VHH binders against Protein EARLY STARVATION 1, chloroplastic (ESV1). Designs and how they scored, part 45

Target 1, 368 residues: Protein EARLY STARVATION 1, chloroplastic (ESV1), of Arabidopsis thaliana (Mouse-ear cress) (f4i9g2)
Amino acid sequence: RSEKSEERRFDQKMSAHGAGIKTSSSAVPFASPKSRFLSKQEKFYPRCTPRLTGPQSRDTPPKRDTGIANEKDWGIDLLNENVNEAGTNEDGSSWFRESGHDLGDNGYRCRWSRMGGRSHDGSSEWTETWWEKSDWTGYKELGVEKSGKNSEGDSWWETWQEVLHQDEWSNLARIERSAQKQAKSGTENAGWYEKWWEKYDAKGWTEKGAHKYGRLNEQSWWEKWGEHYDGRGSVLKWTDKWAETELGTKWGDKWEEKFFSGIGSRQGETWHVSPNSDRWSRTWGEEHFGNGKVHKYGKSTTGESWDIVVDEETYYEAEPHYGWADVVGDSTQLLSIQPRERPPGVYPNLEFGPSPPPEPDLPPDQPQ
Key: E = the ipSAE of ESMFold2; O = the ipSAE of ESMFold2 at other seeds; V2 = 0.75 times the mean of E and O plus 0.25 times the DockQ between their complexes.

## First folded at step 19 (VHH; framework vhh_4orz_3)

Design r06 (from q03 with S103A; at its last look DockQ between E and O 0.04; V2 from the best seeds 0.00; counts 0 for: pae O 5.9 > 2, placed apart)
Fold by ESMFold2, look of step 19:
Structure r06 (fold): chain B 368 residues (1-368), chain A 122 residues (1-122)
Amino acid sequence: as target 1 above (368 residues)
Amino acid sequence: EVQLVESGGGLVQAGGSLRLFCAASGFTFRNYAMAWLRQAPGKRREWVAFITRTGYTDYAESVKDRFTISRDNAKNTVSLQMNSLKPEDTAIYFCAAEEYGAAWYPEEYDYWGQGTQVTVSS
């Protein structure tokens, strides 16, 4: 039995130069400055369990992600009844929890639960909202939003959602996950932002990627990457990273690859801009013909260049290791969301058919 | 076709107030976060405020406690109440939308209005 290859990150991939050319030193490497603010410890506490008198507080920023969570990682558990409670703890801090429903046209329903707390002096606060949404088009959504601030002046906001819908143009079912997080320091000139997404359809189309931004004092940086599988053997992957300082130095690295059936290309650029606006750049490319020959080429603004054909096998990840069957299996809570009850009448809606009938009591088939 | 149409801009004296509106159409409004951004002449476009799908709001430090963003999902509108205006608030103000979540960064917004001019005289 063969396990599919793990997806490797291509944002650190380096392209080999053709034989016989001068290999330049690495350009100014991409750096993601980190502060102690971003390394603060975080501990998860259950928020709306019945065993708690009031919800537990959160007063530290979330950690940056290494990937997008699935619904089981959150453990979303909406209240089944309307709640509106509030109280005061022994230390003077306050808390609340509430739940409700929003109704709208076309069978729209949002079941939600909200909780939060605030320190006695008001210097820290937090809020968490969970929801389930549906309508009569078959749309379903499961989601979370969290926010807070602490006595050090740090503030944060994050959201995560998972949706099911039919794409209007392709008419295929899609499951999509996305998340955004952002946080800023109250004591340093520092902040960061992350956006992640994963999208799947029933024919094997898969898209995922991230946008990450940050600032620490006089430095700012950006990282974006994406990967796209069309479900029929085509793959596109790309990365674009860059940074700058307030003194005017800027630098970056970007590349992409696109392949189908062993035929395709890779290309990229590493660049640097000095404070006086002088630009250095090195570009490179590979063309893969699917016949054991690879055309490798490139040049720099300092006059380096290469253009050669080599014998080389083509390697790339042609299919995602995580696809539609996996995301359906990991999205049980989303898929179990019950829409509003339809009024009596004749409305041919085939989005939720009856369960398949049980198998009849038949003898086993004879093998040939 | 997606459209965001701003209104309510104009000339106002320093210390005064102004209320901007943005009417949205062509998408499911409740699924989008809404934001206001601004651009002064010769400067980069900057984020001013956003309001998420749940009603959570955040503001740039330069406008905090003076500006208030709000949304009306029944009317597909977002507004920005601008109080205690300063000459530094002079800019073209843009309404913008992003599906599901919101950002401090203009590059993350999918849809944009044409903008409305706000001029604060001193």
Scores: ipSAE 0.738, ipTM 0.887, lowest interface PAE 1.1, mean pLDDT 80
Fold by ESMFold2 at other seeds, look of step 19:
Structure r06 (fold): chain B 368 residues (1-368), chain A 122 residues (1-122)
Amino acid sequence: as target 1 above (368 residues)
Amino acid sequence: EVQLVESGGGLVQAGGSLRLFCAASGFTFRNYAMAWLRQAPGKRREWVAFITRTGYTDYAESVKDRFTISRDNAKNTVSLQMNSLKPEDTAIYFCAAEEYGAAWYPEEYDYWGQGTQVTVSS
């Protein structure tokens, strides 16, 4: 099956009935709010302190992503030696950088580096931390955390991590990535948050998803979606997007699909709620029998309905376009982490695991 | 000055019901999304439900058909009706608030209550 771009995966599924566009014509609820959100959020004007000595000053919020980054995008490079340095730049700003390592039970080791800066008057500050973790169970983790605030009161926080697990009994490898990113304005009603995750195992199981939300003045928006591949031909995909104004107007679009071996279903709803709470809704569904026949049905609150069987070839993404082989190829730094050497008589403690599990939901740094 | 005060927790048999309440003060309640989160012994705090300032709701999958969140802007309260309770629902339940919209994650909430214990016996 031909690869499809990740940006296009959900748009192709909204084509219904084989005769013209139905759901995309009736409701495109997110085009205007997302465009307005992105445009207004970019009013934050960054100021970069010139770099003199030590790390470059970082006083601007991050931008929103279109997907989770891989480790090469971060360029994580931990220092070989313990460092504890600090200084003052010509403009009066201060900086520091430090590094070290922590040791724990069952071979646990965390190598880390941290740096930060602070403006002369203390109105802006930022920190960045990078780490590599491992233990004797085959666990490895690579990660980054960044945070900051500026003199305009904006604040931001982001994390990214990539984790390798190896099951002790089966030796089944699993790689998981997660990222969080947040920015808030100090002077207007604007802010956003995104969380992304991807999970893969060596047998082809794949789970991906995102939660996104934001607010820009009178508009708020939410998006969540997920993809699940069991590695044996079963596929579940879903999305749920909605937006609202302060006056009570709400609108949304959601759909899901489930398929195995050309047989499955799609279903969805597009809806709108007026400020006086009147609700319009249009639901639709498709049953795919795997024989060239598709049952298409739907209804709306205004009385529209259809219930037909058509001749149509079933198309869906049967395998992830980015899977185990791809994530392994993009995770070479994670895989190259060298654990501590074992003394001859020391073995991992397998009861309850020798290391803490990855924390996919790390608390963000709060502006202080 | 901001206060969120939970009430309504207690001991209940499996299959029973409880209704939690959260009284809010010190901020403009109608401009905030409200949420319930919970923390079982030895586990991390997890999201249960939220309600936006305009009344849109979302629920964790484990509770979606059993719990109902609602708000009363005149009384500055949010409530959680909990039906068909299971021993797995045993936790401290926290009320939380966020101005920039509802969130599925604990770290996004600005204000928190002290929590109320819910214990479901088998």
Scores: ipSAE 0.130, ipTM 0.636, lowest interface PAE 5.9, mean pLDDT 77
ESMFold2 (binder alone), look of step 19: mean pLDDT 84; pTM 0.858

## First folded at step 20 (VHH; framework vhh_4orz_3)

Design s01 (from r04 with N31D; at its last read DockQ between E and O 0.72; V2 from the best seeds 0.75)
Fold by ESMFold2, look of step 20:
Structure s01 (fold): chain B 368 residues (1-368), chain A 122 residues (1-122)
Amino acid sequence: as target 1 above (368 residues)
Amino acid sequence: EVQLVESGGGLVQAGGSLRLFCAASGFTFRDYAMAWLRQAPGKRREWVAFITRTGYTDYADSVEDRFTISRDNAKNTVSLQMNSLKPEDTAIYFCAAEEYGASWYPEEYDYWGQGTQVTVSS
């Protein structure tokens, strides 16, 4: 019976609201805070709101994510002209929008647009900034930052970026996405933070993960997880979740798996600490030999233990379900960013001899 | 080599002001958010303020309206103006940096300075 419980932990989704919590009373599920602050979300506005007078006010905190967005989810649309304008809506609220660019060394260019608004009495406000960046190393970046506060005292900030870069000599391309959101209540002791990332290279390397933290009154929680695919069949996945109360109760669950060619292992720990510092812990492991046999073992601080070998087929995700081809297809705006134009004859012409295969009959190729 | 070097700490009387500076090198400064965090004796390190790549700022409730963070991308510096100082502001103050985004949580920062002591007497 204990072995079935262990297998369910690996075969089923990690705990949701109330599920998977093993410890006595006051445990907090690793899903979301119990707060009005997280129950609703306004849609993101376009940078150029389809109103006649100016951008619409944004007064609601963002929702917690279910995954990292792609560029189309944001609807990024930079202003194509230099603008610097402001106005007042019929209700007395104000707005502005502006655009520009910043230049720097090595061809660096950041094209940006910014807009915002505030209520007549100043009790609410919001700002959005969008950008495209590039330089002469092949770097490109597409991004957004949004922030605001409302009359109830809630405040929020979020950012998202998508980055292309390449190794100068190997020409191996990488695309990386990352996002952060955070919000806090003005009326209760509540807030949350999320960070997401996804990284891809042209040879199938993939790394993904998230950090999700929060607080609701007397309870706090932390959730971290990661996935790594080397592009050659090696997989590492892990999760680490824990929570605590102000009364001193702490609890958590963590596990990892590593696999290659049907051979690998899983292992983990579930633990609980009482307010008087007494600790309960249960550890477990599985060793998969790639031959239909699985060694399962574990023990607890209360004396439970098991150590068995079973006949069981090994299942794991050997390749990512979303990889390089997918991210390239979903990053067309990023890839279309035009770098700053090089002035004619300004840069040194580094005409060297032939590359590793020499060409004594002709001058070397022009580019360095 | 990445370096964050704080300066400007010292002893001040309650109600006084102090300005901290942090000089950064070894990374592309404009791509990082910058933050100040502090650690009082016997307490966990806590976030004080951050400033993002676009200039957005946020502050811990305990310092809101008394502290101001700012950055100078041309000089690769970040500063923290601290006004109306209280004895509870006594701590070691650290400069920190995070690529792309900023966090309330200390564990999210990539680079750290060695810290500078601020002591507020009554």
Scores: ipSAE 0.768, ipTM 0.904, lowest interface PAE 1.0, mean pLDDT 80
Fold by ESMFold2 at other seeds, fold request of step 21:
Structure s01 (fold): chain B 368 residues (1-368), chain A 122 residues (1-122)
Amino acid sequence: as target 1 above (368 residues)
Amino acid sequence: EVQLVESGGGLVQAGGSLRLFCAASGFTFRDYAMAWLRQAPGKRREWVAFITRTGYTDYADSVEDRFTISRDNAKNTVSLQMNSLKPEDTAIYFCAAEEYGASWYPEEYDYWGQGTQVTVSS
């Protein structure tokens, strides 16, 4: 992990199909300070945690622009027993580990574990919580929450979840993944926030997006983007990025595209506002007719304009790079969550009688 | 229909206490983080505190150690205990909800109450 503060900019790359003009990125990412638990910049090496010893330290703040982690990267491993343990490590830091179950209506169950630590002087601390949830509607959820602070006053919070829903009427399965990450410096006027989501259904519908906000000293930035694939060939993608300084300079880029069967449009705006409120703006558009002709047009507040038709083949992402089959393959732990057993007599009604069906025959575990 | 209904606002002398309540309906309460935000006259709406689905809490620096947020999933309520109130705490206080995660940014909340006025006299 190498932190570079020298050449900061928006981390999103402009696509070739949407680039009418090149604009400079003016946003500067938040610098993530190192905690005392990671002050030497050594590789993180996992430690085995035997019974009645503290969990591995988890005092690492989240990093910007890292999207949504894979299920396997978290290593969620919920305990089968309720636990409530605490202790002190050799370096004087304290730790705790607890777990439990919450039950609710309609078969709701949440299995969870929580762990954390605190430095000897209490100036640094961290917490991590894991859970599995399910109910009788086919809902399942796997999730994580992390938080911490260090002796310099930096603080952070992060959550991640995967959720399975089944539509009661259509029985259509959906998987949603999302993450939120926040960090704030204790010594600089700096902080950032990111929200990421991905939604998939079994018919190929896909929605992805992010909201990213931040501040680094005199600059603040906002970035939003989304993409939507209806699973039938329609695509919508868009971005809206802008930044400002304390002196009143503001600038940004936004664009969108909509396509179906090679027919559609792109349009966008690049703009700049000076501290005295003078505004420059350049707009552009493309209309794609599906016949090798593209209408390209635009204008600016300085008098530039164009309106031409060119011979150009239409390119756009007609299908998502990562879709339903991929998310199902990457969600095996989520999908393996076992719901609560239904009480006796809670079976589908038989059209011809009141007798309950037999419970499934499962072989008992056999000793070796 | 989603509803967030605040109560408990009023006039209080500086140094006093109030407890705000928010009753929620129309959504699966345990799936949402809950927050309090406030807006003073002529000011932007600002985040005050949130409580996540796991019970993790965070507070704006200006209210830390004076305010306590809590939730009751059995009653679908969230509350804000406000102690050692100052005149600068005067504002309309809003209850808000965000699915799954919680945010410092008002824009990210999905549902909002209509607000309850808190006035702290000097």
Scores: ipSAE 0.761, ipTM 0.897, lowest interface PAE 1.1, mean pLDDT 81
ESMFold2 (binder alone), look of step 20: mean pLDDT 86; pTM 0.873
ESMFold2 at other seeds, look of step 20: ipSAE 0.754; ipTM 0.892
ESMFold2, fold request of step 21: ipSAE 0.725, 0.762, 0.714; ipTM 0.883, 0.899, 0.879
ESMFold2 (binder alone), fold request of step 21: mean pLDDT 87, 87, 86; pTM 0.879, 0.879, 0.878
ESMFold2 at other seeds, fold request of step 21: ipSAE 0.735, 0.753; ipTM 0.886, 0.893
ESMFold2, last read: ipSAE 0.731, 0.763, 0.750; ipTM 0.885, 0.897, 0.893
ESMFold2 (binder alone), last read: mean pLDDT 87, 86, 87; pTM 0.880, 0.878, 0.880
ESMFold2 at other seeds, last read: ipSAE 0.760, 0.755, 0.749; ipTM 0.897, 0.896, 0.894

Design s02 (from r04 with E99R; at its last look DockQ between E and O 0.49; V2 from the best seeds 0.64)
Fold by ESMFold2, look of step 20:
Structure s02 (fold): chain B 368 residues (1-368), chain A 122 residues (1-122)
Amino acid sequence: as target 1 above (368 residues)
Amino acid sequence: EVQLVESGGGLVQAGGSLRLFCAASGFTFRNYAMAWLRQAPGKRREWVAFITRTGYTDYADSVEDRFTISRDNAKNTVSLQMNSLKPEDTAIYFCAAERYGASWYPEEYDYWGQGTQVTVSS
């Protein structure tokens, strides 16, 4: 392996990357390894017929790169009665169903349902939990948690929640959704994690993003991105993707854009670190002046540079495609959760935990 | 102010047991997943175990069947029972918290304790 050869090849491939980062998204290390995680445990059929459903099969790991589901995609339907049932199917597999109602301080209430199944020899199992929560501060939550493993040794866990916060002092309502998925292969040195979120407030603030990590044998990857709209015309979007091998090769690609009132910038970097710690990088930028002219510039550690002004219209998404009005309209079940009845003379505890103002998920510092 | 305070670390002989505790304050404990991570000298932090808001648990392969994580929402505590300890378990153990969900990846945790030393002698 020659570091001069890698730099020449990489530089040759990057010579077509003027004005943008479009080709860096096609790299194989950033592609989903989904086909290696597919479960073949389709023969597990628990007798327990769930009244709670979700997008992921009970016998296979969840899919990568799906984003976050909506409330209606889950079809949440909690058990209406207190149950504690268990049984055994004809094939020797077992199942259980249970439900409950937890109460706590400050008017906290959690209504939940849980079910699961297990193969006769214990090589496959799954669990699903569903809940509705509220308290006297105006908090409401819908949620799902699913987990399982199959006879191939794959294992997984996922959660989804939709949360309402209301500030008693300002009347500011917020709705947020988040999901996390993790899966590990039983037959390869492979595993992955993905987190997504969407946050909205009544003033038009919107945040959306994802963190994704994984490993496939000798290669590991990280992908993060975010979108932030402050509700007053400011927009920030960014992506940071990178990967490494066990031998010490690292490479990545990142960009960001910031705009307000048609004025702003875009910038990015493509970089590579050889096993001996030699770093190559190529940066680019665009300054948008709001007058039909764009300053485009860039440079590389190999001496490449450019600095030009072009006639180009500035286009960017000034408002979120999906915002507060949309999420309110799509959150009917969340909003319908009935808080616990308040006894006379009892008031909510106003000592909230860490509930800071919404902060954007800013681009991380580049790891070394 | 958010605080996570670990205790229960110390010196123990191989094959022994130890129980770590973490006391949490300054946030709504039931809304957070809790985790234990560890850092051996000269190494990066690694995930050991987590317990979610519903009580679902997961463990690193190296500690599966030997360690047990548990939580007490009434007392705002999380604990890690460590059995059959090995010299390779020697590390500083950290308590960490993540809102809503949990992760195998240390960079996803919002809050951290200062750590407690566990030393396992041969």
Scores: ipSAE 0.705, ipTM 0.881, lowest interface PAE 1.5, mean pLDDT 80
Fold by ESMFold2 at other seeds, look of step 20:
Structure s02 (fold): chain B 368 residues (1-368), chain A 122 residues (1-122)
Amino acid sequence: as target 1 above (368 residues)
Amino acid sequence: EVQLVESGGGLVQAGGSLRLFCAASGFTFRNYAMAWLRQAPGKRREWVAFITRTGYTDYADSVEDRFTISRDNAKNTVSLQMNSLKPEDTAIYFCAAERYGASWYPEEYDYWGQGTQVTVSS
């Protein structure tokens, strides 16, 4: 009966073989779409505010599919003074707070702050570290690392950074943002990992993407996508999603598009591999000639085939949704970092060949 | 040029210990997370441990409490102390680096060493 089909729609949604092949522009511009795979945290994101991407509770894993938060959402608050404090709260939980400055060659400076806490019985704990870095090459970095575990045995780690530097091959200033997050369950065979990145330069070059991986019991999944704008009209977008079981069943969906001046192509594949290595697939493509004609073609291993030319307008995103002007406006704290002043009267490159200072360490290890 | 050079491998009896070292050059070491991965004969490469830029560490379940990863930013080195070794730890061990963050997944690492053989007998 048709009534039972609605019960199974949830099951079909878990499959990468969902309804139809999407041929439109489908890159995800900073939104957090497509939570198709089940995870231990399946319901958390929909029950929280969808756009809250800043710092989260210190006893709960980070949310999936939230992209890269802005500076303001992380609440980075670095101290101007060295601090080393610790204490015990009324409920028996403990806390610490420390800060410092690390110096190195070529004007390198890392100003950092760390804090953390532990429950009375030690069953939960968390740590947060913030930093800003600079040197005399114009490099600047702002960043955060957070980690924790809770009484259910869940554990997590995440980091976020913004970097300003000169691209070595183009010599243009670039701003790069990235985030990595991971969490695992203390009770189920479940965990996930996400890496997000965004890179921008002042000429419109933009690269964005994500790698998202996870496991829930016998199923594992991988999702990758990317966007590339060269700043001169060339656009490349792609997505590649797949999943597998421990018994060897694999399935996936992938597509890409490339365009320049109304000329380009889209193509994709939906596929399934049986445990005995038998492969089903359905491929499709579109060639856009810039003259109102589109060549559409495809085939499947079950014998489907089409090869037609239609009259159709070509549409695609020629410019990124979020670009250089936006990232500069959202990177005020990064751009305000003041580099070290050069020491007056101390110049290591005198005629007598002074030796450079030793290379400094990164900020100290976190407490265990 | 980027180089990661592993050393310290060898033959050891089950229950023994071994310490691997990885010397890094050609990149700004403090900006990279470091990891050890291994590949047994006929198997795919698998993650063993990583250490982030700030010193946060994580380990594969099969080596937790037996292996310890450490880094020394002054010497640009990463080490892996391996205790209570088992025959299933036999593999080529690789040092790897990823910019900014770290991963359980081998495909996320940017730079790789040539590997050092570890053989655990009996």
Scores: ipSAE 0.683, ipTM 0.866, lowest interface PAE 1.5, mean pLDDT 79
ESMFold2 (binder alone), look of step 20: mean pLDDT 87; pTM 0.881

